VHH binders against q9p7j3. Designs and how they scored, part 221

Target 1, 174 residues: q9p7j3
Amino acid sequence: MILPLFPETQVHVFVYENVSNCAAIHEQLISQNPIYDYAFLDAATILYKKQVYSAIIRALEDRRDEQMKTKTIHSEVILSLSPKTEISSAFRQFSMTKKSKNIVVVKIDSKLTEEEEFERLDKLVEGNRVEFSDEELQKLIDFKVLKKNYKLDPSTLENPLASILSSIALRGYS
Short names: E, the ipSAE of ESMFold2; O, the ipSAE of OpenDDE; V2, 0.75 times the mean of E and O plus 0.25 times the DockQ between their complexes.

## First folded at step 17 (VHH)

Design fb2 (framework vhh_6qgx_2; at its last look DockQ between E and O 0.67; V2 from the best seeds 0.00; counts 0 for: pae E 4.4 > 2)
Fold by ESMFold2, look of step 17:
Structure fb2 (fold): chain B 174 residues (1-174), chain A 122 residues (1-122)
Amino acid sequence: as target 1 above (174 residues)
Amino acid sequence: QVQLVESGGGLVQAGGSLRLSCAASGFTFSDYTMAWFRRAPGKEREFVAAITWEGDDTFYTDSVKGRFTISRDHAKNTVSLQMNSLRPEDTAVYYCAAASYDMSSPSEYDYWGQGTRVTVSA
């Protein structure tokens, strides 16, 4: 996939359900294994495709403008999902943990087709790939977590897209 | 001004033990995952062990599981690596490292020590 604003940057997004090896993936990340160079998100925190795309765009804009706060583009995507500027808070809220059951995986700057990237990723993740779609994401979201992460009230929670996207776009512009 | 200072390296016979320590200053120690890496002569740096910021999880590369133990002391802002049953293959410079927690991509270790040399003789 090509984002119109960043036509030279190939991005792939994958969704896995029923993942059994998040603890093993965590070990590989903490040991700096470059084979695992993706952003691993907890699907319980993601309701919309646009939520993920907006975070990717924000991270790419910050990279372009030399304003990244984290050291990799993939970690910057995770920060970019957060309405807050604190890096540790964003990672605790949105990253895959060893106890996650379903994940969203983002690859930025891919040199591979979607199928080729999937073949590589499928060797690393023990779970079932599902479509990256709002329909599938809705099955995996935890609305209590979403409400907490974005400070949604009952009226906003019924239709939260605009509030979430505003939080991503306006972080740091109080 | 962040500083990581390793100590405890030296020469030891195969089968022996050493304890490495790393004193940390200039950052909020409890907000960082702490790790040990090592670099053997002529080789790339490799992961050895890590302990998360909350101290609730430890990780080890397979070749050291059961022989090495990582621990941290928040009162003294130190991380330690107890190395037992040492082998000649463990000969390396050992580096202390600190990272803000990042489970979603390969962790970036923001701070590194200068290293302490461990030599294990046959």
Scores: ipSAE 0.245, ipTM 0.672, lowest interface PAE 4.4, mean pLDDT 87
Fold by OpenDDE, look of step 17:
Structure fb2 (fold): chain B 174 residues (1-174), chain A 122 residues (1-122)
Amino acid sequence: as target 1 above (174 residues)
Amino acid sequence: QVQLVESGGGLVQAGGSLRLSCAASGFTFSDYTMAWFRRAPGKEREFVAAITWEGDDTFYTDSVKGRFTISRDHAKNTVSLQMNSLRPEDTAVYYCAAASYDMSSPSEYDYWGQGTRVTVSA
């Protein structure tokens, strides 16, 4: 996938359900295995495609402007999902944990086609790939976690997308 | 101003034990995953163990599982590596490292110590 604002940057997003090896993936990330160069998100915290895209765009803008707060573009995507400025808080809120069962995986700066990238990633993730769509994400979301992460109240729950996008866009300004 | 200072290395016989310690300063210790790496002569640096920022999860390379234990003390800003049943192949310089998050895209840790030498004789 190519984003209009960043035509030279290829991005792929994958969704997996019933993943059995999140703990093993977590260990590989900590051990700095370069094969696992992705952003691994807990699907329980993601409700919309636009939420993910907004975070990706924010991260790419930060990179373009040389204002990244984290070490890598993928970690910047995780930070960009959060309304908080603290990196550790963002990761606690949105990153995959060893207990996760469903995940969203983001690849930025891919040199492969979507199919080729999937074949590569499928060797790392032991789960079932599902479509990256609002419909599928809605099946995996934990609304308790979502409400907590974005401090949603009854008034904002009528249109959660607007509130989420505002939180992402205004991080560091509130 | 950021410092990671390792201690506790030395010479030990095979089957013996050592406890390494790393004192951290100059950053918010509780926001960082702490890890131990090692480099043997003529070999590449390799991961040994890590403990998450809250201390509730630990990870080990396969060759040290059941023998090494990583722990941290938030009050003292220290991370430790208890090494039991040491083997000659454990001989290496051991490095303390810090990462500002417990998982991310693979990259180098933010901070590294100077290392402490561990030698295990046969």
Scores: ipSAE 0.026, ipTM 0.440, lowest interface PAE 4.3, mean pLDDT 91
ESMFold2 (binder alone), look of step 17: mean pLDDT 82; pTM 0.836

Design fb3 (framework vhh_6qgx_2; at its last look DockQ between E and O 0.07; V2 from the best seeds 0.00; counts 0 for: pae E 14.6 > 2, placed apart)
Fold by OpenDDE, look of step 17:
Structure fb3 (fold): chain B 174 residues (1-174), chain A 122 residues (1-122)
Amino acid sequence: as target 1 above (174 residues)
Amino acid sequence: QVQLVESGGGLVQAGGSLRLSCAASGFTFSSYTMAWFRRAPGKEREFVAAITWSGSSTFYTDSVKGRFTISRDHAKNTVSLQMNSLRPEDTAVYYCAAASYSMGTPVSYDYWGQGTRVTVSA
């Protein structure tokens, strides 16, 4: 997919459920295996497509402006999901863990088609691919985690998307 | 100054063995994941093996699994690659690399060695 604001950057997003090898993937990330050059997110923390896209856009903006706080564009995506400025907090909040079962995988600066990228990623992830849609995401979400991550209350829960997007956009501007 | 110095490369016949070593200095060795990469003639550099900073986990590219073993010695600040059952397709310049944990992204390594050449004849 091509983002309107960043026409030169191709982005792919995939969702996997019932992933059996998150621990192995996590170790590969720790080991700095370049084959795993993706942003691996815990699907339990993602409710909307726009949440993911907003984080991607924020990360791309940071890169454009040479203001990235993290080392890589994919880590910046993870940071960008968080309302907090602390990198460690962002990763604890949103990054895939060894215990994760469902994940959202983001690839930025892809040189491949979506299907080609999927074929590559499918070799790394042992799980079932599902559609990247709000409908599928809401099946995987942990609302307790979501509420905690974005400090949602009864008033903001009426329109959580707005609150989430505001949190992403305004991180560091409070 | 940071240095990674590879050694142990050479010419070997198919089926033979080599042990590569990388001596590290100038940085906190115990805080870095160490890895081996290789560049074959006419090909791009590729990941071969890695060992986490703690040494608790090792990882290999599929083509070397069962044949190559990566290890590290914290006392000597060295990382090694034992290469058994070598094949002509293993011919490459092998590079030692070091990377601190970069928040779950495996994009770049901080330090690289000069490389050591491994040639496997048929």
Scores: ipSAE 0.006, ipTM 0.255, lowest interface PAE 10.0, mean pLDDT 91
Fold by ESMFold2, look of step 17:
Structure fb3 (fold): chain B 174 residues (1-174), chain A 122 residues (1-122)
Amino acid sequence: as target 1 above (174 residues)
Amino acid sequence: QVQLVESGGGLVQAGGSLRLSCAASGFTFSSYTMAWFRRAPGKEREFVAAITWSGSSTFYTDSVKGRFTISRDHAKNTVSLQMNSLRPEDTAVYYCAAASYSMGTPVSYDYWGQGTRVTVSA
């Protein structure tokens, strides 16, 4: 997929449920194995496709403007999901952990088609791929976690998306 | 509550050795990657070494490769840093850190100890 503001940057997003090897993937990420150069997100924290796209756009804007806070574009996506500027907090709240069961995986700067990238990723992730859609994400979300991460209250329950996107877009401006 | 408590720091002459230890409690130790960081006087904290949750992989900053060895003991819930061939530039406060997930160094460490001081005299 191509984002209109970044026409030369190919992005792919995949969703897996019932992942059995998050601990093994986590070990590879700690080792900085380049084969695992993706953003691995805990699906329990993701309710909307737009949430992910907004974080990707924010990370790409920060890279373009030389304002990245983390070492890779993929780690910058994880930071960009957070309403806070503190890196360790963002990773604790949004990244896949050894305990995660369902994940969202983002690849930025892909030189591969979606199918080719999927074939590589599918060899790394032991789980069931599902569609990247609001319908599938809704099945995997933990609303208690979502509300805590974005400090949602009853006034935002009808349309939490606007509050979430504002948090992503305005991080660091206040 | 989570606790990481470092010990084993002290004064040592250049060329000498020290072994640092970090006792961990309040979390499932076997599920966490463990690391050591250090902060030299007047400088920013920097990454030293890490060992994965299983102990299968280790990572070291370039300046300590071949001299320092990180290890962990799941039975005792400890992580250790064996420091050999110490140099004056290794003088720092050394911190133990734990991560349930890491996308890179120095980011993504959830818990930190209070530090233990190492001084290497020329």
Scores: ipSAE 0.000, ipTM 0.131, lowest interface PAE 14.6, mean pLDDT 83
ESMFold2 (binder alone), look of step 17: mean pLDDT 85; pTM 0.865

Design ga1 (framework vhh_6qgx_2; at its last fold request DockQ between E and O 0.87; V2 from the best seeds 0.86)
Fold by OpenDDE, fold request of step 18:
Structure ga1 (fold): chain B 174 residues (1-174), chain A 124 residues (1-124)
Amino acid sequence: as target 1 above (174 residues)
Amino acid sequence: QVQLVESGGGLVQAGGSLRLSCAASGRTFKGYAMAWFRRAPGKEREFVATISWRGSATFYTDSVKGRFTISRDHAKNTVSLQMNSLRPEDTAVYYCAAEPGYAIYNTASEYDYWGQGTRVTVSA
């Protein structure tokens, strides 16, 4: 996929359910294995496609403007999901953990087709690929976690998408 | 009560220029992507240009690339569309739109807020 705002950057997003090897993947990430150069998100924290794409765009803007707070574009995506500026908080809130079962995987700067990228990723993730859609994400979301992460209240829950997207865009801005 | 109000439309000869402006009222659009759409006579509304909240990322439909420039002023809560080298086919009602966060697909249905529109007529 090409995002209009960043036409020179190819992005792929994949969703896996019933992943059995999240702990193993997590260890590889800690070890900074370059084969695992993706953003691994806990699907329990993701409700909308636009949530993911907005985080990607935020990260890409940060990179373009030389304002990245993290070391990699993929870690910046994780940070960009959070309304908080603290990196550790963002990772606790949104990153895949050893206990995760369902994940969203983001690849930025891909030189491969979606299918080719999937073939590579499929060797790393032991789970079932599902469609990257609001419908499928809705099946995997933990609303308690979502509400906590974005501090959603009865007023903002009327339009949670708007609240989430605004939070992403306004992180670190007064 | 939240409103977007367009201004700057009018009649102009081919090759001429216009600058459209969109002002927000009722709320600030901090954290909102802004966009311009247009609807020509007998045609459906189409995307023209968008700009990110930060104001540095932009995207244009192919037919206006190199001629139109979208910009925004955060302090004034406005978004502008500088239209140069106007053509008769640019004749349309131009609409300002806003979307929380970022514009991903740039479809009309993606944007939550809309202005009433301002008419631009380009004569041959």
Scores: ipSAE 0.902, ipTM 0.941, lowest interface PAE 0.5, mean pLDDT 96
Fold by ESMFold2, look of step 17:
Structure ga1 (fold): chain B 174 residues (1-174), chain A 124 residues (1-124)
Amino acid sequence: as target 1 above (174 residues)
Amino acid sequence: QVQLVESGGGLVQAGGSLRLSCAASGRTFKGYAMAWFRRAPGKEREFVATISWRGSATFYTDSVKGRFTISRDHAKNTVSLQMNSLRPEDTAVYYCAAEPGYAIYNTASEYDYWGQGTRVTVSA
């Protein structure tokens, strides 16, 4: 996918359910294995496609403006999902863990087609790929986690998307 | 209640310039992207330009790239469209719009808030 705001940057997003090897993937991420250079997100924290795209755009905007807070663009996506500036809390709240069951995987600056990138990723992830869609994400979300991560007030619950998306754009500026 | 109000439209000769302004009242649209759309006579509304809340990420439709500049001023709660080297085909009603977060698809259906429009006429 090409996002209009960053037309020279190719991005791919994949969703996997029933992943059996998150612990192994997690060990590779800790080891900084370059083959695993993706953002691995816990799908229990993601309800909307726009949530992921907005975090990607925020990370790319910060990179362009030399305002990134983390060392890689993929770690910056994880931070950018958070409404708060604390890097460690963003990773605890949004990153895949050893115990995750479903994941969202982001590749930024891909030089490959979506199918080529999928072929590489599919060698790393033992799970079932599903469509990156609001319909599929709604099946994987944990609403209690979503509400906690974004501090959704019951008075704003019926319009949580606007609150979530504006929080991503505002992190560090409000 | 929040309203978006466009101004700065008018009649201009081809090759001329105009600056459109969009003022927001009732809120500051913190964390919202802003955009300009236009509707030419007999045509559907089309995307013109968008700007991120921070003001550093912008995108323009091909037909206006290099001629139009979108900008925003958080202190005045305004967004502007500087239109240079105007052509007769730029004749349209221009609309300001807002959506939360970032503009992703640049389609009218993605925008929740709209102004009433300001008319720009570019004569040969």
Scores: ipSAE 0.806, ipTM 0.904, lowest interface PAE 0.8, mean pLDDT 92
ESMFold2 (binder alone), look of step 17: mean pLDDT 83; pTM 0.851
OpenDDE, look of step 17: ipSAE 0.891; ipTM 0.936
ESMFold2, fold request of step 18: ipSAE 0.772, 0.769, 0.803; ipTM 0.889, 0.889, 0.902
ESMFold2 (binder alone), fold request of step 18: mean pLDDT 82, 82, 82; pTM 0.847, 0.851, 0.848
OpenDDE, fold request of step 18: ipSAE 0.899, 0.900; ipTM 0.940, 0.940

Design ga10 (framework vhh_6qgx_2; at its last look DockQ between E and O 0.76; V2 from the best seeds 0.00; counts 0 for: pae E 3.5 > 2)
Fold by ESMFold2, look of step 17:
Structure ga10 (fold): chain B 174 residues (1-174), chain A 124 residues (1-124)
Amino acid sequence: as target 1 above (174 residues)
Amino acid sequence: QVQLVESGGGLVQAGGSLRLSCAASGRTFKGYAMAWFRRAPGKEREFVATISWRGSSTFYTDSVKGRFTISRDHAKNTVSLQMNSLRPEDTAVYYCAAQPGYAIYNTADEYDYWGQGTRVTVSA
């Protein structure tokens, strides 16, 4: 995928359901194994494609402007999903954990086609790939978690997408 | 519905300049990206320029790059389009638009809010 503002940055997003090895992946991430250089998100926290793309765009803008708060672009995506500035809270709320069942996986700065990147990722993830689409994400979301993470209330429920995207854009300004 | 109100349109000779302004009259649009689109007679709206919430990221369609500058003022809740070196081909109704977040900026169907438009006519 090519983002118009970042034409030389190739991005891929994958969704897996029914993942059996999140604990093993989690240990590899803690060990900083470079083969696992992706953002692994808990799909229970992701309702919209635009939610993920907005976090990616924010992370890329912060990298361009030398304002990243974390050490890698992939960890910056995780932070950028959060309405709050505290790094540890963002990871706790949005990162895949050892108990996650479904995940969204982001690769930034890929030199591979989507199919080639999938081939590499599929060796790491024991689960079923599904389409990165709002339809599939809606099957995997935990609405109680979503409401808590973004403080959705009756005044914001009329257009929850707009409220979520604004929270991502406003992190550090509200 | 919150109003986006454009102003600054008019008639100008080729080579001249105009500055368009867009004000949000009923809300601040915190966390929204803003854009300008235009519609020439008989055509669909086409993208002109966009600016991120921070004002640090801008993107322009090729035909206006180097001639038009988008900017925003958070204190006034306004977005402006400075249009220099105007050409007859720039004649159109110009629309202000808003979308939440940092989403991809260049397609009209991504924008939730639209102004009524301001007419710009560039005479040969």
Scores: ipSAE 0.352, ipTM 0.698, lowest interface PAE 3.5, mean pLDDT 88
Fold by OpenDDE, look of step 17:
Structure ga10 (fold): chain B 174 residues (1-174), chain A 124 residues (1-124)
Amino acid sequence: as target 1 above (174 residues)
Amino acid sequence: QVQLVESGGGLVQAGGSLRLSCAASGRTFKGYAMAWFRRAPGKEREFVATISWRGSSTFYTDSVKGRFTISRDHAKNTVSLQMNSLRPEDTAVYYCAAQPGYAIYNTADEYDYWGQGTRVTVSA
C-alpha cells in the first residue's frame, strides 16, 4: 500500500490469529535478528485500520523530520501508537508479547509485493492470516486494554476513533 | 465542538491569485488534520489539499499541484490555501474541513468538521 502523504514508501500490514510461536518471535526481536525487521503489534490493542495507518504516518513523519525517538522505523511505529512519550510504556501497551495470540505485523520500506512479503513473513509466523479490516480487528480487540491504553471514558467510548487518532497525533505536543 | 469559518473568496481573472483562510472557533485544531475541498457548479465535492497536524506533511490533488499551497498557523488556529495561476476550472465553493489524527484516504466522509464555504470565481 502507498499512503498519499508518503508516496515513495511502500507499506504492508498483515494480521495473524492463533499464533503459536509468539514467544519464539519475541526472542528473535530481543536478539535483533534482521530477518524479523517488522513491527509486531498485539492485535488485542488495535481496533481500527486507521489507527495503524496513523501510527505509520506519524512514524514516517518523525523520520522525515529527523525527530525519531527510537532506533528503527518499526519501533517508531510502536511508539506512535501510544499517547505517551515513554518508549517503554508504548512497548508495554502495544507491542507483541510472549503471551500474545493474535498479532498485527507492519512492514515499512518494503521492496517486495504484498504477496512476496507475505510468503517471507509466513515462514516466521505460525498462525492463520486474516484480512486486515476493521471487521476482523474488532474480533481480536480487548476493549479493556484499549480503554486503558487511550484512557477512554464513557464520553469517548461512543466514538473512540476520534480520541485514538487525536492522541496519536498529539503525543509529545501537550 | 469545532466551528470552521472560511474567508478570502471572490472574483479573480484567470492567472490571478487568491488566498483563502479558515479559522476555527470553539476549540483548537490540536491533533487534527486539515483539508480543503471544493464543489464546482454541477459537480460533486472534490478533495483539493490536506495538511497534517504537525504541518510538515501535505498532499494535493493533481490538478492543483504546483499552483496551490496549503499551510497552517498553530498560533492563530488557522489553515490557509494560497491559490496561484488560477484557471476558470478552479471556480467553485471552497470548503475547509478537519478530522482527528491524520488524513489517510482524503475522502469527504473521512472529515468530521466542515465550514460553510467561500465562493471563488475565476473569469476567463
Scores: ipSAE 0.884, ipTM 0.935, lowest interface PAE 0.5, mean pLDDT 95
ESMFold2 (binder alone), look of step 17: mean pLDDT 83; pTM 0.852

Design ga11 (framework vhh_6qgx_2; at its last look DockQ between E and O 0.82; V2 from the best seeds 0.81)
Fold by ESMFold2, look of step 17:
Structure ga11 (fold): chain B 174 residues (1-174), chain A 124 residues (1-124)
Amino acid sequence: as target 1 above (174 residues)
Amino acid sequence: QVQLVESGGGLVQAGGSLRLSCAASGRTFKGYAMAWFRRAPGKEREFVATISWRGDSTFYTDSVKGRFTISRDHAKNTVSLQMNSLRPEDTAVYYCAAEPGYAIYNTASEYDYWGQGTRVTVSA
């Protein structure tokens, strides 16, 4: 996918369910293995496609403007999902952990088609690929986690998408 | 209630310029993208341009690139569309719109808030 706001940057997003090797992937991420240069998100924290695309756009804005707070564009996506500026909490809240069961995987600056990138990723992830869609994401979300991560209360639960998306865009500016 | 109010429309000769303005009232659109759409007679609303909350990420439909410039002013709570080198095919009602976060798909269904529109007529 090419996001209109960043027309020279190709991105791909994949969703896997029933992943059996998150612990092994996590070890590779800690080791900074370049083969694993993706953003690995816990799908329990992601309800909407727009949530992911908005975090990607925010990360790309910050890279363009030399305002990134983390070392890689993929780690910046993880930070950008958070309504807060604290890096450590963003990673605890949104990143895949060794206990994760379902994941969302983001590749930014891809030079490959979606299916070519999938072939590479599928060698790394032991799980079942599902469509990146709001329908599939809704099956994998943990609403308790979502409410906590974005501090959603009864008044914001009527339109959680708007609250979540505006938080991503506003982070650090309100 | 929340209102978006467009102004600056009118009749202009081809090759001319107009500046549309959209004033927001009832709320500040913190963390919202703003956009302009247009509707030619007998057609659906079509995307024209969008601008991010910070005002520094923009996107334009191909037919207006280089001719139109979207901008926003947080202090005045406004978004503007500078339209240069106008053509008869730019004739439409122009609508201001707002959606939370970033404009991703640039389709009318993504926008939560809409103005009433301002008519632009470009004569040959």
Scores: ipSAE 0.760, ipTM 0.890, lowest interface PAE 0.9, mean pLDDT 92
Fold by OpenDDE, look of step 17:
Structure ga11 (fold): chain B 174 residues (1-174), chain A 124 residues (1-124)
Amino acid sequence: as target 1 above (174 residues)
Amino acid sequence: QVQLVESGGGLVQAGGSLRLSCAASGRTFKGYAMAWFRRAPGKEREFVATISWRGDSTFYTDSVKGRFTISRDHAKNTVSLQMNSLRPEDTAVYYCAAEPGYAIYNTASEYDYWGQGTRVTVSA
């Protein structure tokens, strides 16, 4: 996919359910294995496609402006999902854990087609790919976690998307 | 809720320039992506340009590339559309729009807040 604001950057997003090897993937990430150069998100924390794309755009803007707070563009995507400035908090809130079962995987600067990237990623992830859509994401979301991560209350739950996107955008601008 | 007010429209000859401005009344643009749309007589509303809330990423429809510039001033809490080399086909009511977060799509349905519009007429 190409985002209009960043036409020269190819982005791919994949969703996996019933992943059995999250612990193994997590170990590879800790060891900084270059084959695992993705952003691995816990699907329990993602409700909307726009939530993911917003984080991607923010990360890309940060990179363009040489203002990234993290080491890699993919870690910056994870940070960009968070309303908090602390990197450790962002990772605890949104990153895939050893106990995750459903994940969202983001690839920035892909040189491959979506299908080619999927074939590569499919060798790493032992799970079932599902469509990247709001419909599929809402089946995987943990609302308790979502509410906690974005401090949603009864008034903001009427339009959680607006609240989430505002939180992402305003991080560090309080 | 954001209330948007456009200004700067008017009559101009082909080849001329106009600068449209959009200001929020009662609320800041902080955390909002902004866009301009237009509706020509007898046509559907169409996307013109968008700018991220940070103000350093922009996207334009092909027909206005190189002629129009969208910008925003955080200090003044405004978004502007500089329109140069205007053509008769640019005649339309121009609308300012806003949405929370970042500009991802260029479709009208993605924007939650709209101004009342300002009329731009370009004569041959």
Scores: ipSAE 0.851, ipTM 0.921, lowest interface PAE 0.6, mean pLDDT 95
ESMFold2 (binder alone), look of step 17: mean pLDDT 82; pTM 0.847

